VHH binders against Transcription antiterminator LacT (lacT). Designs and how they scored, part 7

Target 1, 292 residues: Transcription antiterminator LacT (lacT), of Lacticaseibacillus casei (Lactobacillus casei) (p24401)
Amino acid sequence: MPKIAQIFNNNVALVDLDNRGQAVVRGRGIAFQKRRGDVIPTKQIEKIFYLANETSRQNLYFLLKNIPIDVVTTTYEIIDVAQKQYRLKVLDYIYITLSDHIYEAYKRYQAGTYQETMVPDFHIQYPAEYAVAKQALQIIATNLGVQFPQSEIKNLALHFINASGEDDGEQVFGKSNEASLSQLVQEVLKRHHITRSHSNGNYYDRFMIHLQYLIDRLQRVDTYAVTIVPEVATELKQNYPQSYKIASEIFDEIKDQLYRSMSEDERLYFIIHIQRLINEAPAQNHSQNDSL
Below, E stands for the ipSAE of ESMFold2; O stands for the ipSAE of OpenDDE; V2 stands for 0.75 times the mean of E and O plus 0.25 times the DockQ between their complexes.

## First folded at step 1 (VHH)

Design f3 (framework vhh_7nfr_2)
Fold by ESMFold2-Fast, scan of step 1:
Structure f3 (fold): chain B 292 residues (1-292), chain A 124 residues (1-124)
Amino acid sequence: as target 1 above (292 residues)
Amino acid sequence: QVQLQESGGGLVQPGGSLRLSCAASGFTFSDYWMSWVRQAPGEGREWVSSISGSGDYTYYADSVKGRFTIARDNVKNTLYLLMDSLKSDDTAVYYCAKEDYSGYDEFLGPFDYWGQGTQVTVSS
């Protein structure tokens, strides 16, 4: 019988298992009026997310620094579907990138600022990832009470496409051996008057975390890239010229330091995230055939 | 300042019906899960039902499933509990509660705010 180790809210708790393991359990009212050490009846548990080791627990708390527990457990459930039902091999950083995306989309939808995706449709090339993304919409609706438009499937699928691969399963979130490159990127951002502040701190921190894992992935052999159609790249450059310029400078620094060519999908990643950091609105470029 | 005000309680015979209301103010009502919690004399609090901000998702305690219906009106910022086939065991003070989404601190309670309660008495 699971015993409460920590209460996150009235519906979610960390429990100690009889086998000396731990798990996060979710169910309506399962932690209501309970205390540490209390037993949770198994019949009240709707979902259980096993934490295999101390690294998994540390990674959970790292996510909880910036993301609500309900979003984190929703992300865990979606990744479980991908791994168990569709047998997808995904790298550990998807827990960070997908939960950040879902929380950002959730906030924008609630605020009425949600916008259609710029991501191309790759459902023919990646049918399994798109099937997962379709189920993810249903899971998000059930767990978080938000009904995203069908176009959100492209965003969710892209996260699985970009995280495809196999690692040793022992990645510790928040650890970085790329401090020097991260500092160079921060200097590029600073030259464009983008620094961490109280108003942008959450976006800035999330960008830096995504960047750290992107850099780690680029240093590995056997990386695959999504090809962006030239028309899409031209549109992004025209509509988000400042974000494109900043992303290009970041790409050049990474290319120079890692001696690796970055793909068009990775350029798109930076354009979208930088656009969010500076809150750049779509614009018509009056000088489209100039040298700069 | 968050305020929750319950109404609609009273004395009813077994098998009767009541409709509880909770008027909410001081927060964006449609953004939060809302719950009904009851407390019988000399007993602890018992969660009864919850409804999502959109109203699309509802959950009920096993003791009230099939008899109670939770609903909300986001235009009027009002939460409702429709109670049918009332039993003596349903006698309690019923509280409207705003759910706490933060929940990362083991020292925080499960709900941010509670109303003053409305008495429901089911008697022969």
Scores: ipSAE 0.000, ipTM 0.128, lowest interface PAE 19.5, mean pLDDT 74

Design f4 (framework vhh_6fv0_2)
Fold by ESMFold2-Fast, scan of step 1:
Structure f4 (fold): chain B 292 residues (1-292), chain A 124 residues (1-124)
Amino acid sequence: as target 1 above (292 residues)
Amino acid sequence: QVQLQESGGGLVQPGGSLRLSCAASGFTFSEYWMYWVRQAPEKGLEWVSTISSSGDSTYYKDSVKGRFTVSRDNAKNTLYLQMNSLKPEDAAQYYCAKDEYLGSGWDEYAFDYRGQGTQVTVSS
């Protein structure tokens, strides 16, 4: 007996449920020619994504600010597979980071700018995450009509590897007490002449979003398990010494503000993002004549 | 101006060998990871191998592992791909590419520049 609370498109609606609060339901034509208050026959529902409370509903709308509903529900379906079929425990920020990744990959595929990942294959070390990623490719193809190459499995698996852990229920997206830490990080970047620009805006925005939620995770749990193979760690330090230095300064600020240290693997993981910002940042010149 | 120029392709029989070269200019070659990618007729770009800036770390597509060897000469700003035991499936246009990052699950790998390519044909 679910009743429509809001229609998102012909195939997706938010419904009120008798015993379960609210849910997002998906099915071909389930909302076609329907209105708020109409009942959706349960036989027409192909997928249901339960929203336990108002916080879950607010988190849905936070994602919808910049990400299409079909990408969001595809991400929900993939995470459901990970949790229910593979018994993976993942942190809530995966909803943000995975949705963002899938949507960016989708846009690049449509624009003909999709590039295969150069990250090494870790399927032996992370078989469950890779199994989820393989199934995710098929879910994405079915739901979004895009067939990514097999190399995309590495990218999808990396999101599950990075988000391993347990969250409390009712995490609120976009209403973080970590706003001051985000400002501190932006000041560190600015001291190194990294500011948001036309050329780096996409990279800068993604970095800030991912960083905000990684900081939120660190505040809620005592450890963050990112595994960097020794060869990759050596190359990142040698090839990106400025990015390593900036990452170290950022993590020292996090330690000072949260009284929590971060592992070297966590620092190394951000080097790639910082290096991208450095390469895309506008040149910053001093404005004084004594710049000798 | 960044320039990448591939060479060394040609026609070989199955089981044959070729050595591809990529001459780089316009950037500090020794500071960047380098990649070999290929595109077969009617197929998309396919990653083949990666080499770190120092040359100490190398990675390969599973289907070429043990047959292909990537290397670099930083003094000459040149990237190489030694291809042994070539199979019909290896026939493609081969390109070298630079990237300032390894690629990641957050940010899709983006080629800064791709060269003109060099054609590899494998037939009897």
Scores: ipSAE 0.000, ipTM 0.130, lowest interface PAE 18.4, mean pLDDT 73

Design g1 (framework vhh_gefurulimab; at its last look DockQ between E and O 0.01; V2 from the best seeds 0.00; counts 0 for: pae E 19.4 > 2, placed apart)
Fold by ESMFold2, look of step 19:
Structure g1 (fold): chain B 292 residues (1-292), chain A 127 residues (1-127)
Amino acid sequence: as target 1 above (292 residues)
Amino acid sequence: EVQLVESGGGLVKPGGSLRLSCAASGFTFSDYAAAWFRQAPGKEREFVSAIYSGGSTTYADSVKGRFTISRDNAKNSLYLQMNSLRAEDTAVYYCAADLSWYGEPLDSLYESSYDYWGQGTLVTVSS
């Protein structure tokens, strides 16, 4: 019988299981008027996310530093669908990047500042990732009460495309990475007048956390399979030239220091995050339609 | 310009049959998921049937075995063959398409999954 260890809200609680493990449980009203030690009837649990070890628990609380529990459990549910229903192999940093994306998109939608993406539709190359992203939109609507535009499917799919690969083991989120790589990235950002400030602190801090995790993965696990999205990279270069320039400089500097093969997906990761940091509007420069 | 136009509705006695048609322009049905929904007077719109780009079909339990969804790529048209009609089948029937992606729609039971809708065709089953 699951016993409450911590209540996050009326619908979400951390529970102790009879076999000494912990889990996060979600269901409508399952923790309403309950307290620590009370039992949650298994029939009322709509979703359960097992925390197999201390590392899983630490990763949960790392996410909760800046991301509400309802967004975190929504992210967990989407990734479960990707892994169990679609058999996608994804790297653990997707928990960070997808949670951050959904929360920032939610805040912009609620504030009336949400902007639709200009990313092209490449579902033919990545049908499973787009299928997951379409289902993710419905999961987000159900759990968070927001109906993102259909164009958001393309953004959500990119997170799964970027994170494709297999882990070599569990990762501890937020652990220290090689300081010289982090310092390299900070120096490139500083050369482009991007430093941590009170006005950009959320995006800057989250980017540095994502960078630390990505650097750690690159040093221990090569990205599995060559994933190439040439049309997406071309469109991002055309639409976000400043973000592309900065991201490419970071990419090239890291490649030179690591002396290892890095995928184009990692370049896309940097472009997306740099665009968030500088809030670059899409460029108006389209390719000319010459008849040559 | 994307358009969906339903036809084939009418008055039918219980136990009778009708075939609904939906002609599409501005896109090709064979590349996308398409569906039929219906709305009885005073009720919410409900799912009837869907056909996916690969040809797989799904049906609501209330119509399974009586209704058949199909498409004709040469005519760019979607069809719903309705047999053994009952009074509870009386509704306005809508054709819908999901053009935002090219794979199988996972949540095809919900109207929010479809971006394009026809104006509807009335089916009345009565003596």
Scores: ipSAE 0.000, ipTM 0.110, lowest interface PAE 19.4, mean pLDDT 73
Fold by ESMFold2-Fast, scan of step 1:
Structure g1 (fold): chain B 292 residues (1-292), chain A 127 residues (1-127)
Amino acid sequence: as target 1 above (292 residues)
Amino acid sequence: EVQLVESGGGLVKPGGSLRLSCAASGFTFSDYAAAWFRQAPGKEREFVSAIYSGGSTTYADSVKGRFTISRDNAKNSLYLQMNSLRAEDTAVYYCAADLSWYGEPLDSLYESSYDYWGQGTLVTVSS
C-alpha cells in the first residue's frame, strides 16, 4: 500500500511504494487531512506517476522549485499519454521545457495577455504528436481550468517534435555525464553568489537549458555557430564585465571537459543570460505567489 | 494584434545586394527571438538566420559571410542584409518571431519553433 512521503496539496502526494520505489499520486481529496506516513488506498488513486529512478525524482524536485505541482502533474500526464498511448520516443528534457511552456501559457492566459499562435500546421507529417497535443489541450482544461484556443495544439505538438529522439538512459539535468559539467557550471555560479532562487528561477532554468543546447552542439559533427554583431559584442564586454568573467570561467570548464575550443561569440552569448541572473538577485522580491 | 510585414524584395542580378525589412506591431523585437526563413520554388522552407533577445545571431552555412541579420529597436524592425547574391538565393523570404518566455525558440533552426510569421517577400536573383 502506498505510504505518504510528502504532501504537495489536498489532491497530490509523493508516496513510498512497497517495492522501495516512489511515485506521485493524484486523486480528488487524496491527501486531505492526511500526514506523512499515512497510507493511501489504491482505489482513491486517479493517476499514478512512477519515479523509476533517482533521476526522475531529481527532475521532479527541480521542476517544483518554480512550477506549481498541478502544472507538473499535468505535464507528467501528457508525457505519459505520448509515451504509452502513442509510443513516442522523447528525450527527458521535455519534462522541463513542456512544464515551463504550459506554466508560461497559463500565466499569460490568467493575465489576459495570451495570444493565438501562427505556428505552421504540420499535422500531416506529425500525426501522433498532434494527436497527443489535442489530448493535452483537454487534460490542461480539466486539470488547470484553462481553455486554450485550438491553435495551442501547434505549440504543444512542437515541443514533442523538437524533443523527439531515443531515450539515452538517465539524460537529465544533474544526473547524466553532461550533468557533471552542469554541476561544475553551477559551482562557478555559486562562487560568484549566483544560486537558483524564487526571483531568478526562470532565468536560471533558461540558462541551464541553453547550456545543455551548447553542450549538445559541441558534441555533434553538424553544428551551428553563434555570431554576435560587433556593436553588441563591444557593449556586452564593456557594460557587463562581471558576467563576461563568469562566462569565461564557465567556458574554461567546458573546454577542459570536452576538449573543444569555443569562439568569443559563444562566450558573449552567455553574458546575456548571466546578466539576467545577476539583475534578478538585487531585486529581492520574495512575495510572488505561485498558487494556481 | 501581433503582425509581421516584410518588404524589400525584388529582382537583383547575381553578385548584387538587397536588404529585406520586417516591421513588427504588437511586440518589440528586442525582447524576443526573430528569424528569417526562405522557400525556393518546389523546395521545403529552410532556415536562413536568427537573432536572439540579447543580440546574438546564428546563420545557415549557405549564407554565412554573405548575409547579416540585424534589428533597429527604435523602429521595431528586423533586417536581412544580403550581399554577393546567387541564383540559389531565389526564394520567398519570411520573417518569423518567437514570443515565448525563453526569448529565443527551443531550436532556432526549426520553423515549428516560431509563433508568428509574415506574409513573405519574393527575391529573384537572375541575369
Scores: ipSAE 0.000, ipTM 0.171, lowest interface PAE 13.5, mean pLDDT 74
Fold by OpenDDE, look of step 19:
Structure g1 (fold): chain B 292 residues (1-292), chain A 127 residues (1-127)
Amino acid sequence: as target 1 above (292 residues)
Amino acid sequence: EVQLVESGGGLVKPGGSLRLSCAASGFTFSDYAAAWFRQAPGKEREFVSAIYSGGSTTYADSVKGRFTISRDNAKNSLYLQMNSLRAEDTAVYYCAADLSWYGEPLDSLYESSYDYWGQGTLVTVSS
């Protein structure tokens, strides 16, 4: 029987399993008035999220340090659906990026500052990811009490698209790849007058985090499948020409440094990240930018 | 909407008592860690007390034995009972909530660990 290793709140706990594995369990009141070492009856567990390895555990703790547990478990639930029902293969960093996205969206929603995304619709090209995203909205609504608009599906789907791939289970957040690449990317951004500021700091950091994972992946994986159709890229280019340009420069820098190009899937994500940064730029740029 | 609203601040004499309240909306205090911080004029904000989901509490050394943190689950409110007040206790008091962690005081002593903050209530201790 699952034994509590760590209580996160009354409804969520980390448990040790009989097979010496660990899992995050969620259920109404499952940890209420319980202590470390206590047994959780299986019947009280509504959701169980298995941790595959130590890296998974570390990533979980990283998330829990910065993101509310309810958001984290919601993310895990969504990813579980993606993997089990839709058989999507995703890299582990999706737990971080998707959790962050949901939390930020949640905060904006609660603050009354949520804006619908202007990301292009590409559901035809990525039907599985969109299906997952659609379910994700429902899960979010149920778990977090937030009803995002249907347009949010696009954002959620992008996380799955960008995180597509086989995971070796060794992705750890904060790996000091202070690699020359991060600096190069920052230099590209700087050339376009994009620097980290108080106003854009969140978006900037998120972009850098994504970049770190990408770099790590590029170093580990020999081949990338291009899954984005040209029409999507064209649409993004049309809608966000400056961001597309900057993204392309970044691609070139990475290619030159690693002798390897990123997939078009990553280009899409880069465009979105960059566009968010541009949107946070001084007022002179706001007239030309759409909210993402 | 997530919101924390402090109340109960005021002017008190040294040796007096005051009870601060913090009403929460948009989340449940009992599921998360909550804390009181204070900021005196010209000083940095400092930790005062915290209560964790499990009910355990911690206090700054400066207030230990004088202050008591508690919750009312039915009212979804956080309290700080302040006794034997001193001039040095004069500050704006803030309630905060950490929605990320349960039980162990990891970074709960630091401002950055808390997701939500109230606007604060002023406590003045003066003769």
Scores: ipSAE 0.014, ipTM 0.329, lowest interface PAE 7.0, mean pLDDT 81
ESMFold2 (binder alone), look of step 19: mean pLDDT 80; pTM 0.824

Design g2 (framework vhh_7aqx_2; at its last look DockQ between E and O 0.01; V2 from the best seeds 0.00; counts 0 for: pae E 17.1 > 2, placed apart)
Fold by ESMFold2-Fast, scan of step 1:
Structure g2 (fold): chain B 292 residues (1-292), chain A 129 residues (1-129)
Amino acid sequence: as target 1 above (292 residues)
Amino acid sequence: QVQLQESGGGLVQAGGSLRLSCTTSGFTFSSYAFSWFRQAPGEEREFVGAISWSGGSTDYADSVKGRFTISRDNAKNTFYLQMNSLKTEDTAVYYCAAEGPYDLFSGSYYPDESAYDYWGQGTQVTVSS
């Protein structure tokens, strides 16, 4: 029977297994009034998430720096459904990107500020990813007590579409598979006086994760096309010329390192993200000609 | 100095049509997603419809899907809600809202971004009979 190694809350614990492995277990009240070393009866365990090695344990704690354990275990459950029931191959990045997305959606929903998704519908092209996303919506409702609109299925499915692929299973979160490219990008940002700080840390970290996602996606098949309305493209170039310049320099580095050509629409999608990095005061409003 | 101003509300008979407009100033219109919300007497605010900052996507509440259409005119810094086949249940104060841009590639917003940055004062829609 599993023995408690660490209690996260009344319903979730890290346990030591008889085989010297570890797992995260979830069930109603399974850790309530228990202590390290106590046994958890298997009949009380609703879900078990096996940690294959030390890297998996480190990655769990990396997620817990910014994401509540209940969101993390919900994400683990959704990914298990995708891999075991639907046989989807997904890259480890999905643990970070999906948990971050679910937590942000959760916070916005609780605050009454949730916006229903504007992501295009790709259910015909990606039926398995959409089936996973539909089950994910129900898992989120059960585990987190929030019922997102049906349009949230599009967001959840997009995370699986973008993370399609296989890796060696030993990725450490917070480390780039393309370390040299990430360093070059960070050097471009530094030349424009953009460095990670207390005030921009969330924007900076998400930009770097988003960039890693883009690099990874460019190396895989099953990539969707993104199209920006021409009028919006023109305004982005005119209103954010500094961000456009920085995006262009970054994508020139990507092209040089990966021998891959970037579409104009892909480049334009990063203008707003770079503009957010330039603005260290999130409460500030953008003027029409604001280049910083 | 950021302003959202609704217009086009009023009294209409069931089965009729109204077009609401939201005129904006003080920010870059094309960089924002726009939504309509409504609040009926004694009830909480509910989502009605949204249009992305790219204009490539629209979304609607199930109660209005097929009857309402959201659109935007970047040249006029204005977006619209065309309301057809109005029902007495559509009686509410309608609010326009503007949200900062989000990333279609990831399907997410960043942690420090508010879901709705700006709201209008509201315009009354009353559907009779």
Scores: ipSAE 0.000, ipTM 0.173, lowest interface PAE 13.2, mean pLDDT 74
Fold by OpenDDE, look of step 19:
Structure g2 (fold): chain B 292 residues (1-292), chain A 129 residues (1-129)
Amino acid sequence: as target 1 above (292 residues)
Amino acid sequence: QVQLQESGGGLVQAGGSLRLSCTTSGFTFSSYAFSWFRQAPGEEREFVGAISWSGGSTDYADSVKGRFTISRDNAKNTFYLQMNSLKTEDTAVYYCAAEGPYDLFSGSYYPDESAYDYWGQGTQVTVSS
């Protein structure tokens, strides 16, 4: 029977399982007046989120430093749906990136500063990810009381697309193995007059974080590279020519200097990040972006 | 100093409506879950309803379900109890309560009084026949 290892709140706890694994469990009052070491009746558990390894646990703790547990558990729920219902394979860092995304979006929504995404629609190419994303919106609405617009599906789906693959290794957030790549990327950005500022700091930092995970992914032998359909890449190129240019420069330098085997599809990843940094308006909708 | 102050109570006829407000200060409003309790004369304090920190979850006692609604306004550090279709049995002193900062990381709420860290002084609601 699950034993409480740590209480996060009255409804959520980290538990030790009989098989020496750990899980986050959610249930109404599941941890109310409980203590570490107490047994949680299985019947009280509404959701179980298994932690695959110690790294998963560490990442959870990392998340919880800055992100509310209900956001985190919402993320876990979403990912669970993705994995179990839609059989999507995702790298573990998605728990961090998606949690961060949801929380940031939530904060913006609450602040009245939420903006619809300008990411192109690629639901045809990635129907499973979009389906998950659609459900994710519902889960978010239910759990967090935020009704994002349908356009948010694109962002959510993108997280799954970007995190596609099997995680065969330990990914710990905050690893220093990024120094060379980060420096390279920052130099390219600087050449294009993109520097970290108060206004773009969030996107900038997120880009750097994503680069860390990219490194981890690239260093793994058994990880599937992100596969993006050529049509999506073409569309992004057309809609965001400046972002594409910068992304391509980054891509080429990384490939040349650090990771020769990097998939061409990673360029799309960079385009999206760069586009966010520079807030490039879509080529086809120049008139609409000024009104947002 | 932490403060919770109820307002909006008063005398109302059965079938009428009231909106109670709880204005808070001295803590990070957005990090707390909130609840309403009430205590009728000679009775124990009872749970009325709660709202999670995010506002995404609410719960109500069966006795008030469908009639009462709780909401929150983070910009005003205030949460509310909208009471509709009031009954004589709704007559009580209504208390607002805050749960946190433990709930900073929680969307939870609880009907147990022991779960709450801060309480208002209460506001009288009287429903006449």
Scores: ipSAE 0.000, ipTM 0.253, lowest interface PAE 14.5, mean pLDDT 81
Fold by ESMFold2, look of step 19:
Structure g2 (fold): chain B 292 residues (1-292), chain A 129 residues (1-129)
Amino acid sequence: as target 1 above (292 residues)
Amino acid sequence: QVQLQESGGGLVQAGGSLRLSCTTSGFTFSSYAFSWFRQAPGEEREFVGAISWSGGSTDYADSVKGRFTISRDNAKNTFYLQMNSLKTEDTAVYYCAAEGPYDLFSGSYYPDESAYDYWGQGTQVTVSS
């Protein structure tokens, strides 16, 4: 019988299970007027996310440092659809990049500043990823109460396209990768007038978290190739010149300090993720306020 | 020791109904999701449908949607497949399978057979014309 270990909000709680395992449970009102130790009736539980080991629990709490529980469970539901229904193999960093993307998009939608992107349409080349992204819009609407426009499908699908692959076992999120690389990234950002302050601290910290994943990918013993359609590379350079410039400087400095060969695919991988982090408008619709 | 046993198969006329049961032991039944698969002679095993550990979420293959219903009875450690409007192409050996308890970062309880940890021995369903 699920017994509450921690309440996140009226609809989401961490529970202890019969077998001394834990799970995150979600359902409308399941924790309303409840307290730690209370039992949640199983009929009220709409989704359950088991935490099989300490790594799973640590990864959950790493996400919760900066991302609300409702966004985290929404992200996990979307990735579950991708893996279970569409059999996509995805790298674990997608949990962070997709969670952060949804949360940032949610905040902009709530503030009336959501802008539709000029990301190219790849639905012909990546039908499964687009099908997942289409269902993701419905899941987001149900769980978070926001109706993103259909153009958001392209952004969501890009996360799955970029994360395509299979990890070497289960990864621990938020590995400490402090070194000269972190300092180099901060110096390049500073040269482009992007520095952390009290007023932009949340925004900057999210940006740095995404870069930690890029750095972790580059430091693996075997960096799997990222396949990007060649037309995408040309379009990204032309439409996102600030992201391209920043990513190129960061990538070149990282490459020199890693003492290993890196591919053009890895460079384009950086550009895609920098664009996501900065949310840069296309060159035809470029906005200076998105270049911070 | 975890065990699943199917029952309720048999011969039925096209358009008829059957109810399959999968009785389980060695589980905390409420912590597992369950699926039905089937295998016709000479074919690969195919997904029929799944039910969540809570019973609140179900999923079905397109070929059976609207005709088959999965349910579970936690008090009896049993889950069911109600098959209505049976067709000759429904003839197969039907298997129940269990997966769980689920981890956020692993597992699949949709069409992929490799996601399921435990399987029954199967029960024959034959639909005659």
Scores: ipSAE 0.000, ipTM 0.135, lowest interface PAE 17.1, mean pLDDT 71
ESMFold2 (binder alone), look of step 19: mean pLDDT 79; pTM 0.807

